# VHH binders against Malonyl-S-ACP:biotin-protein carboxyltransferase MADC (madC): the designs that were tried, part 23

Target 1, 317 residues: Malonyl-S-ACP:biotin-protein carboxyltransferase MADC (madC), of Malonomonas rubra (o06926)
Amino acid sequence: AKWTELQDKSFLEATARERAVGIVDEGTFTEFCGPFDKIYSPHLPLMGEAIEYDDGLVAGVGKIGKKPIFVISQEGRFIGGSIGEVSGAKMVKTIQLASDLYEEMVSEKPDLPEEMRPAVVISFETGGVRLHEANAGLLAHAEVMDQIQNCRGRVPIISLIGSRVGCFGGMGFVAAATDVIIMSQFGRLGLTGPEVIEQEMGKDEFDASDRALVYRTTGGKHKYIIGDCNYLAADSIRSFRETTTAVLQKPMEEIETFRRIGSMEKIKEQIELVKLSVSLKPKDSMDVWAHAGNENPESLINMTLDEFLAQAKRLKA
Below, E stands for the ipSAE of ESMFold2; O stands for the ipSAE of OpenDDE; V2 stands for 0.75 times the mean of E and O plus 0.25 times the DockQ between their complexes.

## First folded at step 7 (VHH; framework vhh_8dlx_2)

Design x5
Fold by ESMFold2-Fast, scan of step 7:
Structure x5 (fold): chain B 317 residues (1-317), chain A 126 residues (1-126)
Amino acid sequence: as target 1 above (317 residues)
Amino acid sequence: EVQLVESGGGVVQPGRSLRLSCAASGFTFSSYYMHWVRQAPGKGLEWIGYIYHSGRTFYNPSLKSLVTISRDDSTNTLYLQMNSLRAEDTAIYYCAKGTPLYEALTRAHGSAFDYWGKGTLVTVSS
């Protein structure tokens, strides 16, 4: 009953735990509690009650069909969008566990069916820390990136961006390094937070208090048109779950082609986007949408997801 | 069928070293993390440590300076090296196969191992 109700809940308004429980099959989510070393230790059955640490990040494993899904679900409410040492360690260890499971499965069955391949799903809700400024946050980002690299071609990693806080700063780089990015129109993705953008450009160029402008430039529709996210989902746990499920049914070789960064073709796309920004000097995302071939870009803002996907034109690959 | 056979136990004098072996068969040894566990007379089980298929080891902190776990995947053998043996190290030592990782992560009682050997007795006595 609760899982069925969660399916129709706004992804934007959901808690980290609600997103984690709802993204996987009903009744399959097991949250990792206490030290991860207990997983390998026989002490756990002999201890009695386990100790839980509330660090603002939910990590666990569940299933979608036969596929083990390791879930990392960030919570912006707890730490105001920052990554602490404890939450960073949880992210690293959760990705390592997915890799460890893959190695165990492949060692026993070298021709592992795609439907049984482990995967990682990360729901972002953090302003991050600026990559060059924070010691503990910088270390955590680097270690997460190392684990993502270790998973390349082995364990697909899917980014979900639909929270109110969004995915900014160093975590923007982390999301870009994953295999697939799924956003809602209300999700926010950027290299830097709105306040940093405002500081660098001034209010005349970018006003962080203009919520509509921020959503247009960092939101899912814009990111979809410029190729910074692969898929759009509606603002519900159900829509994110269904989109994630569809993506994970694809072969690993196909999933790898979705990465934003990592190939010569993607480098060429980035160069073309830089050239466009220099020549066009867009003041609003709608200027870019017009360049992509959308005749009335303003109409895209109010379209439903289905209407938008049916007629929006993307920048060419 | 899964079989684990410990050997190398016996009577040893305090302060000396001893290496225990565990011969594994009936499963793909190289794919699993392996544990050493001991039980002293009249006491409960004490976990010693484990070794992952990669060679990565984790130890009970109270024993870390006294033991080393290693493996030889070419012979399907697990080892426990013990140094500076004390009277309190007298115990039956068990080799245990790690529970498949997904089961270990999701089971309510989270048993870390699914098969044990019959054990080998180590007596530290002068």
Scores: ipSAE 0.478, ipTM 0.729, lowest interface PAE 1.3, mean pLDDT 78

Design x6
Fold by ESMFold2-Fast, scan of step 7:
Structure x6 (fold): chain B 317 residues (1-317), chain A 123 residues (1-123)
Amino acid sequence: as target 1 above (317 residues)
Amino acid sequence: EVQLVESGGGVVQPGRSLRLSCAASGFTFSSYYMHWVRQAPGKGLEWIGYIYHSGRTFYNPSLKSLVTISRDDSTNTLYLQMNSLRAEDTAIYYCAKGTPLYEALTKGSFDYWGKGTLVTVSS
């Protein structure tokens, strides 16, 4: 019952720890405790006893089926540059461990089944990281990006975007560099927060207090139509878990074709989207949805996920 | 069934070197990473380091300049080389069988260890 309650919980409203525990198979999540080299007793499990550090990030490992899943789950408190040395190092080390496990397993068994090889899942929740300032946050961003690059073609990295705060600023760039982006319609993804967009465009053009407009512009339905996310999940831990599971059952070669940044074709798509924005001058996402071939774009706003996926036309189509 | 037998301990003078051995039996030694752990009298356990089946090592940063871990898979033997021994290195030294990396990350670092070998650093 407790597991069913966790699975039915809104992903948007869940805590970082609830998202981490719920995304993997029941009972399999083990949170990392302190530095991986601090083992004080043979009787103390390396990862079994939780050690608190205040860094705004939950990291650990669990399983989906036979596949080890390294989980990074962000807490949504924004402190400008709060993704610094400690939280950044924790993300870097978690991705490194997945890569190290992959190397160890393949070194032992080159014919090891792909379904037993590790993967990384990152649940984003950050309201704007200062990546272009010369500070610890910028360095942490670069190190995370380097580890993502090291995993390409070997360890799949899946982004989950469905938290209340969303994924903005420099972590938006990090998400774009992963292999697959899964969003809910209530998730938000962008390079700047809604308030900054309102500040730049003015309230008449973009009202940050109009949540419907904000979700249409940065939300999963819009990102799905323009190709900025690969899959949509309903707003529940269960739906994110099921979507993640389905994606991870695909061969690595197929998974890496979903990358937003990683191929010349994907870069060309981004350039075309920028050109479209300049040419079309869309006032909101509805103009883009109409351009994608949706005859009644306003009807898409209130559709259930299943209705939306059955009817929505994407720019790629 | 699984047995780990440490040897090579004893009384040693400060500043000297000592090599400990751990003879493993009852499992496929070459398939597992191995740890060294020590416990000073009246103190808690202190992890020294581990060695993967590939030969790659990782050490407790406070000890890395003083110790070297190695293995000989042909003889099922794990080694700990200690240099520049100090009085504070007096401890019972244990070798421990590592769980496979995934299991270590989820269930704990060790599943079996030996009875230990005493090292006393005294003039």
Scores: ipSAE 0.016, ipTM 0.370, lowest interface PAE 6.6, mean pLDDT 76

Design x7
Fold by ESMFold2-Fast, scan of step 7:
Structure x7 (fold): chain B 317 residues (1-317), chain A 125 residues (1-125)
Amino acid sequence: as target 1 above (317 residues)
Amino acid sequence: EVQLVESGGGVVQPGRSLRLSCAASGFTFSSYYMHWVRQAPGKGLEWIGYIYHSGRTFYNPSLKSLVTISRDDSTNTLYLQMNSLRAEDTAIYYCAKGTPLYEALTKGRSAFDYWGKGTLVTVSS
């Protein structure tokens, strides 16, 4: 009953825990607890207890159908959702745990059915690294990226961007490195195409100092039109859950094709977008929308999601 | 039938090193993470650490500088290397088979489900 009410709740207004509980099947979400970090005693449960201290992140596991879903749900209420030592460690360990489960399952059943393959879902709500813990936060970003690489082709990772704080700073690169990005129109993703290319190629191959305005727009409609997110969901837990579920029904090989920076072909596409933005010299998102073939870009601003998806022309898809 | 057999215990002097072994059979050893646990006389169980099938380890912070866990999947053997042994390290040492991660994580199961009989380590006073 509460879970069904939760489905209609605004994703933007939801808490981190509400997003985690609502994205997976009713009654299946189990939060990881303090023993996850320490595991001092064989007589204590490894996981399954509620988090007693607030470290800015809800982590746990649940199910969608038969598929184990490892959920990382960031909380923006503490220091704007910035990544610190404790929250970063939980994120790293959760992704590693999904990879470890996949390996355990495949060792027992080499032909693992797609419907049983573990997946990771990350709901972002972060302004980046915490200044007080800058070194630990930067190390956490690097470690998260390492775990995402370990999951490539094995465990799909889906980014959900629809929270109040959005996804900014170093976590924008983390989101870009995941297999699929789902945004609502109210979601905010703060990164530039040049910076994403520099992260993947290295500064010697591509210097991000020459930035383009088209990449500074953070909203979901704009990110959809320029190809910076794969799917748009309505602002409800249900819509994010349904979109996530549909994506996870796809074979791993298909899911891998959605990555923004996961392949050389995608990097080349992003370089072309940067060149386009330099030549186009847009003043805001509507200039880019017009270039994509939208005859009246202002009309797109106030459209419902359904109207937008039916009419909007994309620059890259 | 799951079977775990620890060996390598005995009487050792303080400050020395000792390596314990655990021979596993009756399950696909390479597919499971494995634990070492000890019980000092008159005390409860103390978890030492575990090793994933990938070789990644996690230790009780109180013991991290003193122990190393490793595995040899080709011989189905788990190892515990102990250095700088102290009198308080006197205990029966057990190896244990890890509970499948999903069961442990979602059903509140114990972190491990099978144990050996243990091997006694006595650090002379």
Scores: ipSAE 0.080, ipTM 0.476, lowest interface PAE 4.4, mean pLDDT 78

Design x8
Fold by ESMFold2-Fast, scan of step 7:
Structure x8 (fold): chain B 317 residues (1-317), chain A 126 residues (1-126)
Amino acid sequence: as target 1 above (317 residues)
Amino acid sequence: EVQLVESGGGVVQPGRSLRLSCAASGFTFSSYYMHWVRQAPGKGLEWIGYIYHSGRTFYNPSLKSLVTISRDDSTNTLYLQMNSLRAEDTAIYYCAKGTPLYEALTKGRSYYFDYWGKGTLVTVSS
């Protein structure tokens, strides 16, 4: 109901709309209603209803401080969060609107402070492409990647992974292409390091089918230790909001360095991590955590977030 | 007070070109994107396009090969260049001040036209 009550709600158990409303400042979230196409065609009345655009994806804009935040929040309760034609187009257009707002604001005031420039936050909850709309869903993934490219160095994009369904399939690559990934312990991310390398190098140069086992574990603590997510948040809307706020206060140049897909240096780093994990021959996450320097890996499992962050050692190339 | 005054209309022959002007006053012209909209006799409004401060334009796809929108921020003037005029281009042409994108989005509607000029008539006839 109230925004203050939403802050203490489990991020995992929250609805897509609750996550969107709670991640931005109280009272600032405006959900987009009607056909996004017509925002760029002002002569046409906005006739679409929120229900027509609620294809398992909530989109809107709010603020954190003075910073406009474009929010995309996927809903796992709707066909497992799968991406279809309407939800895909909605996601693409929301990111495009953030880029357009950036252009408008900076053109109007080139010296506009960074804290007033737009950002995008995506809460992932998807099992992948909607089978009945596979072609449209696949095209939407490509178009989202194009919009992310348009935002690089201009509009920071933050991925939140703490939902029930998690982030799998082609959306794993989308998350990897964003600037920052924030997960909870209960978040699930299906992307593997080998698959990221294959995407950048091409299958003829690197085949992800011969994947390192360490990368198949999807949980937040594991992804944090192996470097597949940048930050961990506790399982509450408040914790995700506070972590997102802290990240967005960083300089854009620093934010960009967190990307999984960003440079040849990042690719070389991932290749060395894959070589290391293959030579280790891990059977589960405990073997990897031990190799990262954790003397009692099983003790990490039941630690609170604060205890884990203080004690856990991460893999470094 | 915001004022938008269109000029340059008149009678033109089919196939010719025409440039319309819009003189803006009462606001910081360089801080707003501007629109051109037209209305043919007995028809509804038809959006032509808009121009950002950067010079980036966005056109109605059905018209983009026939029109060019430009601006001169030093004189607070918006322009619409029309080429290869046809009888169907007969209309009253309006200059409109666009609402900033964030404001339009938070109102839950398409770009609002804060202010419109009274229009300038273009008649394409031999």
Scores: ipSAE 0.298, ipTM 0.668, lowest interface PAE 2.7, mean pLDDT 80

Design x9
Fold by ESMFold2-Fast, scan of step 7:
Structure x9 (fold): chain B 317 residues (1-317), chain A 126 residues (1-126)
Amino acid sequence: as target 1 above (317 residues)
Amino acid sequence: EVQLVESGGGVVQPGRSLRLSCAASGFTFSSYYMHWVRQAPGKGLEWIGYIYHSGRTFYNPSLKSLVTISRDDSTNTLYLQMNSLRAEDTAIYYCAKGTPLYEALTKSWGEAFDYWGKGTLVTVSS
């Protein structure tokens, strides 16, 4: 696919590889070997045996301007994007390579400009652990968290959530640990699937088959209002690319302030959200939106992104 | 002028161990990651592994249990320790200076190394 045509493609409908190629500058994406490439490559020793199979996760490196971008793009079409041994190892190794590059560059030039420092971008599309590889999948989640922690203050990690499957289960925790979360209104983010919420609360309280309710509670607009998502992008590769680019132009010190978990203030925000849930007992996300100061929350549902960003009131931190 | 000189090769019996050395000069050794590569008679090049200036290593999965790479930045020396040698380990062993990591990740294999030594022959036979 031509890169310019790819830019206008729906992020939601794109493949993992299309998202990876499109998020970085034209012609700069180098994928860490495909499953049928039997020729020796410098990428193979750096990634180990993990790159021998696709296993539903595209990994590689490209650039945005002068900044090296390590890309991890999950593929929901492969076993729902679930994380197994091979895909988990690829994710861990890709983040580790970004950290290694950072150390190399800073050793060479301690005053290295922010625009030249590496970053990681993760496009999530997964329900979590692959059950038939549960131990390896759980270990991979823990190891990814360790690598994210190791990158704190050194290599910014940006989460993109706009895929068809969304980001649920253990990977919801991983996304929460990254520095910045960018969602589209069609993206979904949660610690458990909507069906688990329905099972716990019963259909009268939360019906997973009510698509509007599910999107209102797990969707980008709701996550933006409650502070679980830092930025909203339109449903196109271009919009995610432009939003990611703008974020990455900020100094690391500023990027660190966007983390959901990372400071006493963020912990206080999470406690207040829990208190709100207990005291308000909302039946719908619109109750929370009204509490945030939106006088007509129903009108926000069908607003264009630009209209929403201009009018929506967020919960005060 | 970058110079890499391998040493320590020779005839060794199967099952034994051998340590190769590479003396580096003409560049700031401690700032570069270094590679070991081998070529068996009549075969192509086979990458063995690399070591960062920090001491962190990465190995060809096919050789991981056989080899250990280390470095001594005070003497500008790179080492390859080989254990449980087999006849198929007979090869010329080369020390190579790596290109910067980003370039290594994005260039073809041959462009990942900018300088090579002359090599040292290891013959595993009884």
Scores: ipSAE 0.350, ipTM 0.659, lowest interface PAE 2.4, mean pLDDT 78

## First folded at step 8 (VHH; framework vhh_8dlx_2)

Design f1 (from r3S with H53Q; at its last look DockQ between E and O 0.03; V2 from the best seeds 0.00; counts 0 for: pae O 11.1 > 2, placed apart)
Fold by ESMFold2, look of step 8:
Structure f1 (fold): chain B 317 residues (1-317), chain A 124 residues (1-124)
Amino acid sequence: as target 1 above (317 residues)
Amino acid sequence: EVQLVESGGGVVQPGRSLRLSCAASGFTFSSYYMHWVRQAPGKGLEWIGYIYQSGRTFYNPSLKSLVTISRDDSTNTLYLQMNSLRAEDTAIYYCAKSTPLYEALTKGRSFDYWGKGTLVTVSS
């Protein structure tokens, strides 16, 4: 009953643990407790003993069907979701474990069924690195990027963005490097593709206190229209779980086509989107939405998810 | 049929070194990390350390300066080098296969198979 009730809970308002438990099948989530530098010792999760640490990041493994799902879920309440040495190490090691499991499984069975391929799901909620641990946070970003590269073609990595703090700072680049980005309309994602130039160049008129403006430039509807996120989900754990499940049923070869970084075709697409962003010089996302073919872009702002998906036209380069 | 066979034990004098071997068969040796564990007379099991597939090792802190674990994936053999042996190192030494990674992470069991052991006696 608790897992079933969790499915209807708002993803925006859910805790990191609720998001992690709710994404995987009922009863399958095992949280990784204690320092990850000891994960292969008999005194850590491999021996069944648990040591609880509050480092602002929930990491663990569960299942969707037969597929092992390594979950990383950030907690925005903990120091605003900032990344530090311990939480950064947990991210790195969790992704590494997914890769290790894949290698073990393929070594034992080279014809591993796609339904058994491990995956990583990252539920972002962060404003960036922790100020008092800046060096460790920056090292963690680089190490996470290395692990994402190691997983390419082998272990799909799915980003979920719909929590209260959003996904900003260096984690925006990390999210862009993953295979698939799923957002809700209330999700916020910072530095990605064409918007980097808009936010860093030109005009100093962006007002972060204006909630409508923030949603139009960093929010899920905007990101969906410009192609920076691959899927929109409703604001519920159920909707994120269902969307994640549907994505992970796809063969790895298809999942790779959603990635925005790592091929010449994707590079060409990003270059065209950058050119378009510069040529439009939009102060507000409404100009971009109109360019994508939405005749009354203002009407899209308050549409329900179903209405939006039925009517919104997406930008193509 | 997983089989682990330890060898190289025997009687040694204090202060000497000894190398134990573990011949593995019945599974893909290179796919698993491997443990050494010992049991002294009248005592419980004491974990010595393990070696991951990459060659990275982790040791019981109380034994770290005395032991070295290595593996040879081409011969499916695990090794334990012990130095400066003491009477308290008298024990049956076992090698053990790690539980598959997913099960280890979710069920907390670190070993799924181990050998019959080899006796090391440190005596004058």
Scores: ipSAE 0.388, ipTM 0.688, lowest interface PAE 1.7, mean pLDDT 77
Fold by OpenDDE, look of step 8:
Structure f1 (fold): chain B 317 residues (1-317), chain A 124 residues (1-124)
Amino acid sequence: as target 1 above (317 residues)
Amino acid sequence: EVQLVESGGGVVQPGRSLRLSCAASGFTFSSYYMHWVRQAPGKGLEWIGYIYQSGRTFYNPSLKSLVTISRDDSTNTLYLQMNSLRAEDTAIYYCAKSTPLYEALTKGRSFDYWGKGTLVTVSS
């Protein structure tokens, strides 16, 4: 079956729609405002830019078992996955819809089984705000953040980061605000993209063309070590789905413990980690890895995922 | 016809409390998120919060004032309780109805109907 074949596909190379369809159970995905609905940016045509009828974002609902899964999947091939008015609205309202369903469900059945709890899964592939729609894009970021906070303790939100573009810009903050972040070693997460860093700081400070450097600073392994990423998955839709499924089997109370922010205690912990990192005066991320207890940090770079997960040490405050 | 009518506004002294009401008609009140929004003189619209049918509320985290949103579905009335009012809370306060979910997803609109607003003036 097509869905079965999709499971073996690289998450990195997959389309946004393939990621969305593949992350939920076979035959369960229903897309919201799909290409046939022709919901696209009103701004792009005015600026002479190409459009996509889904505005580069797939949103819908499926199931993992009995659990409704609201899926958001960004398409990096469309203007770098940048968020505008329409795509932003889709994100906001999809999350809100998950919240609404939860409220409806508990209204009917206050003792809602955990296995039936709605969840949100976001596959990020984005550079942040769409420059052509900057104000709308920024507003969308804020609104998404609000919806994420609204879901706290009610609807778990899982970030998937394994796409080619990665997750950058303001969307880095959005991802950080979710309950759980799952990456592959090929995923990248950051606030400022490498190219932007190079542009502002110069190539001598940061060479964006140095892929090894980029991955040491934003890649899944690095993010795992420093605690910005909760789980690493293999580069397949299957692996991401399995990891997501495993996470969502946990009670909501446990899922929330994976958050990086959302409480003063967590903020303080993050601040301490930052202070520690600064105090180390690292020349490279490998210095931080070494400090975390990895005796041969350079060996981590080329390790298989299984080897890495078996022995990599995480940074502690 | 959908109608939203705010009431309860007026002049109040700082530190006092005020409860605003919004009478709704022309739609199934319990089926929608209801919102409060305000606009201070010379400033833009500021979203205050919403309430859903279950009573679940969400508030703007940037608000310094203490607010509580509630609803009575038997009378189709939305309430905004404001405590410890300050001069900065002076504004026209609006109740708003959320758009149907499908329309919100497709059109990106949060609200399809607004009241005319009620003026709250906090002054010593």
Scores: ipSAE 0.006, ipTM 0.288, lowest interface PAE 11.1, mean pLDDT 88
ESMFold2 (binder alone), look of step 8: mean pLDDT 80; pTM 0.795

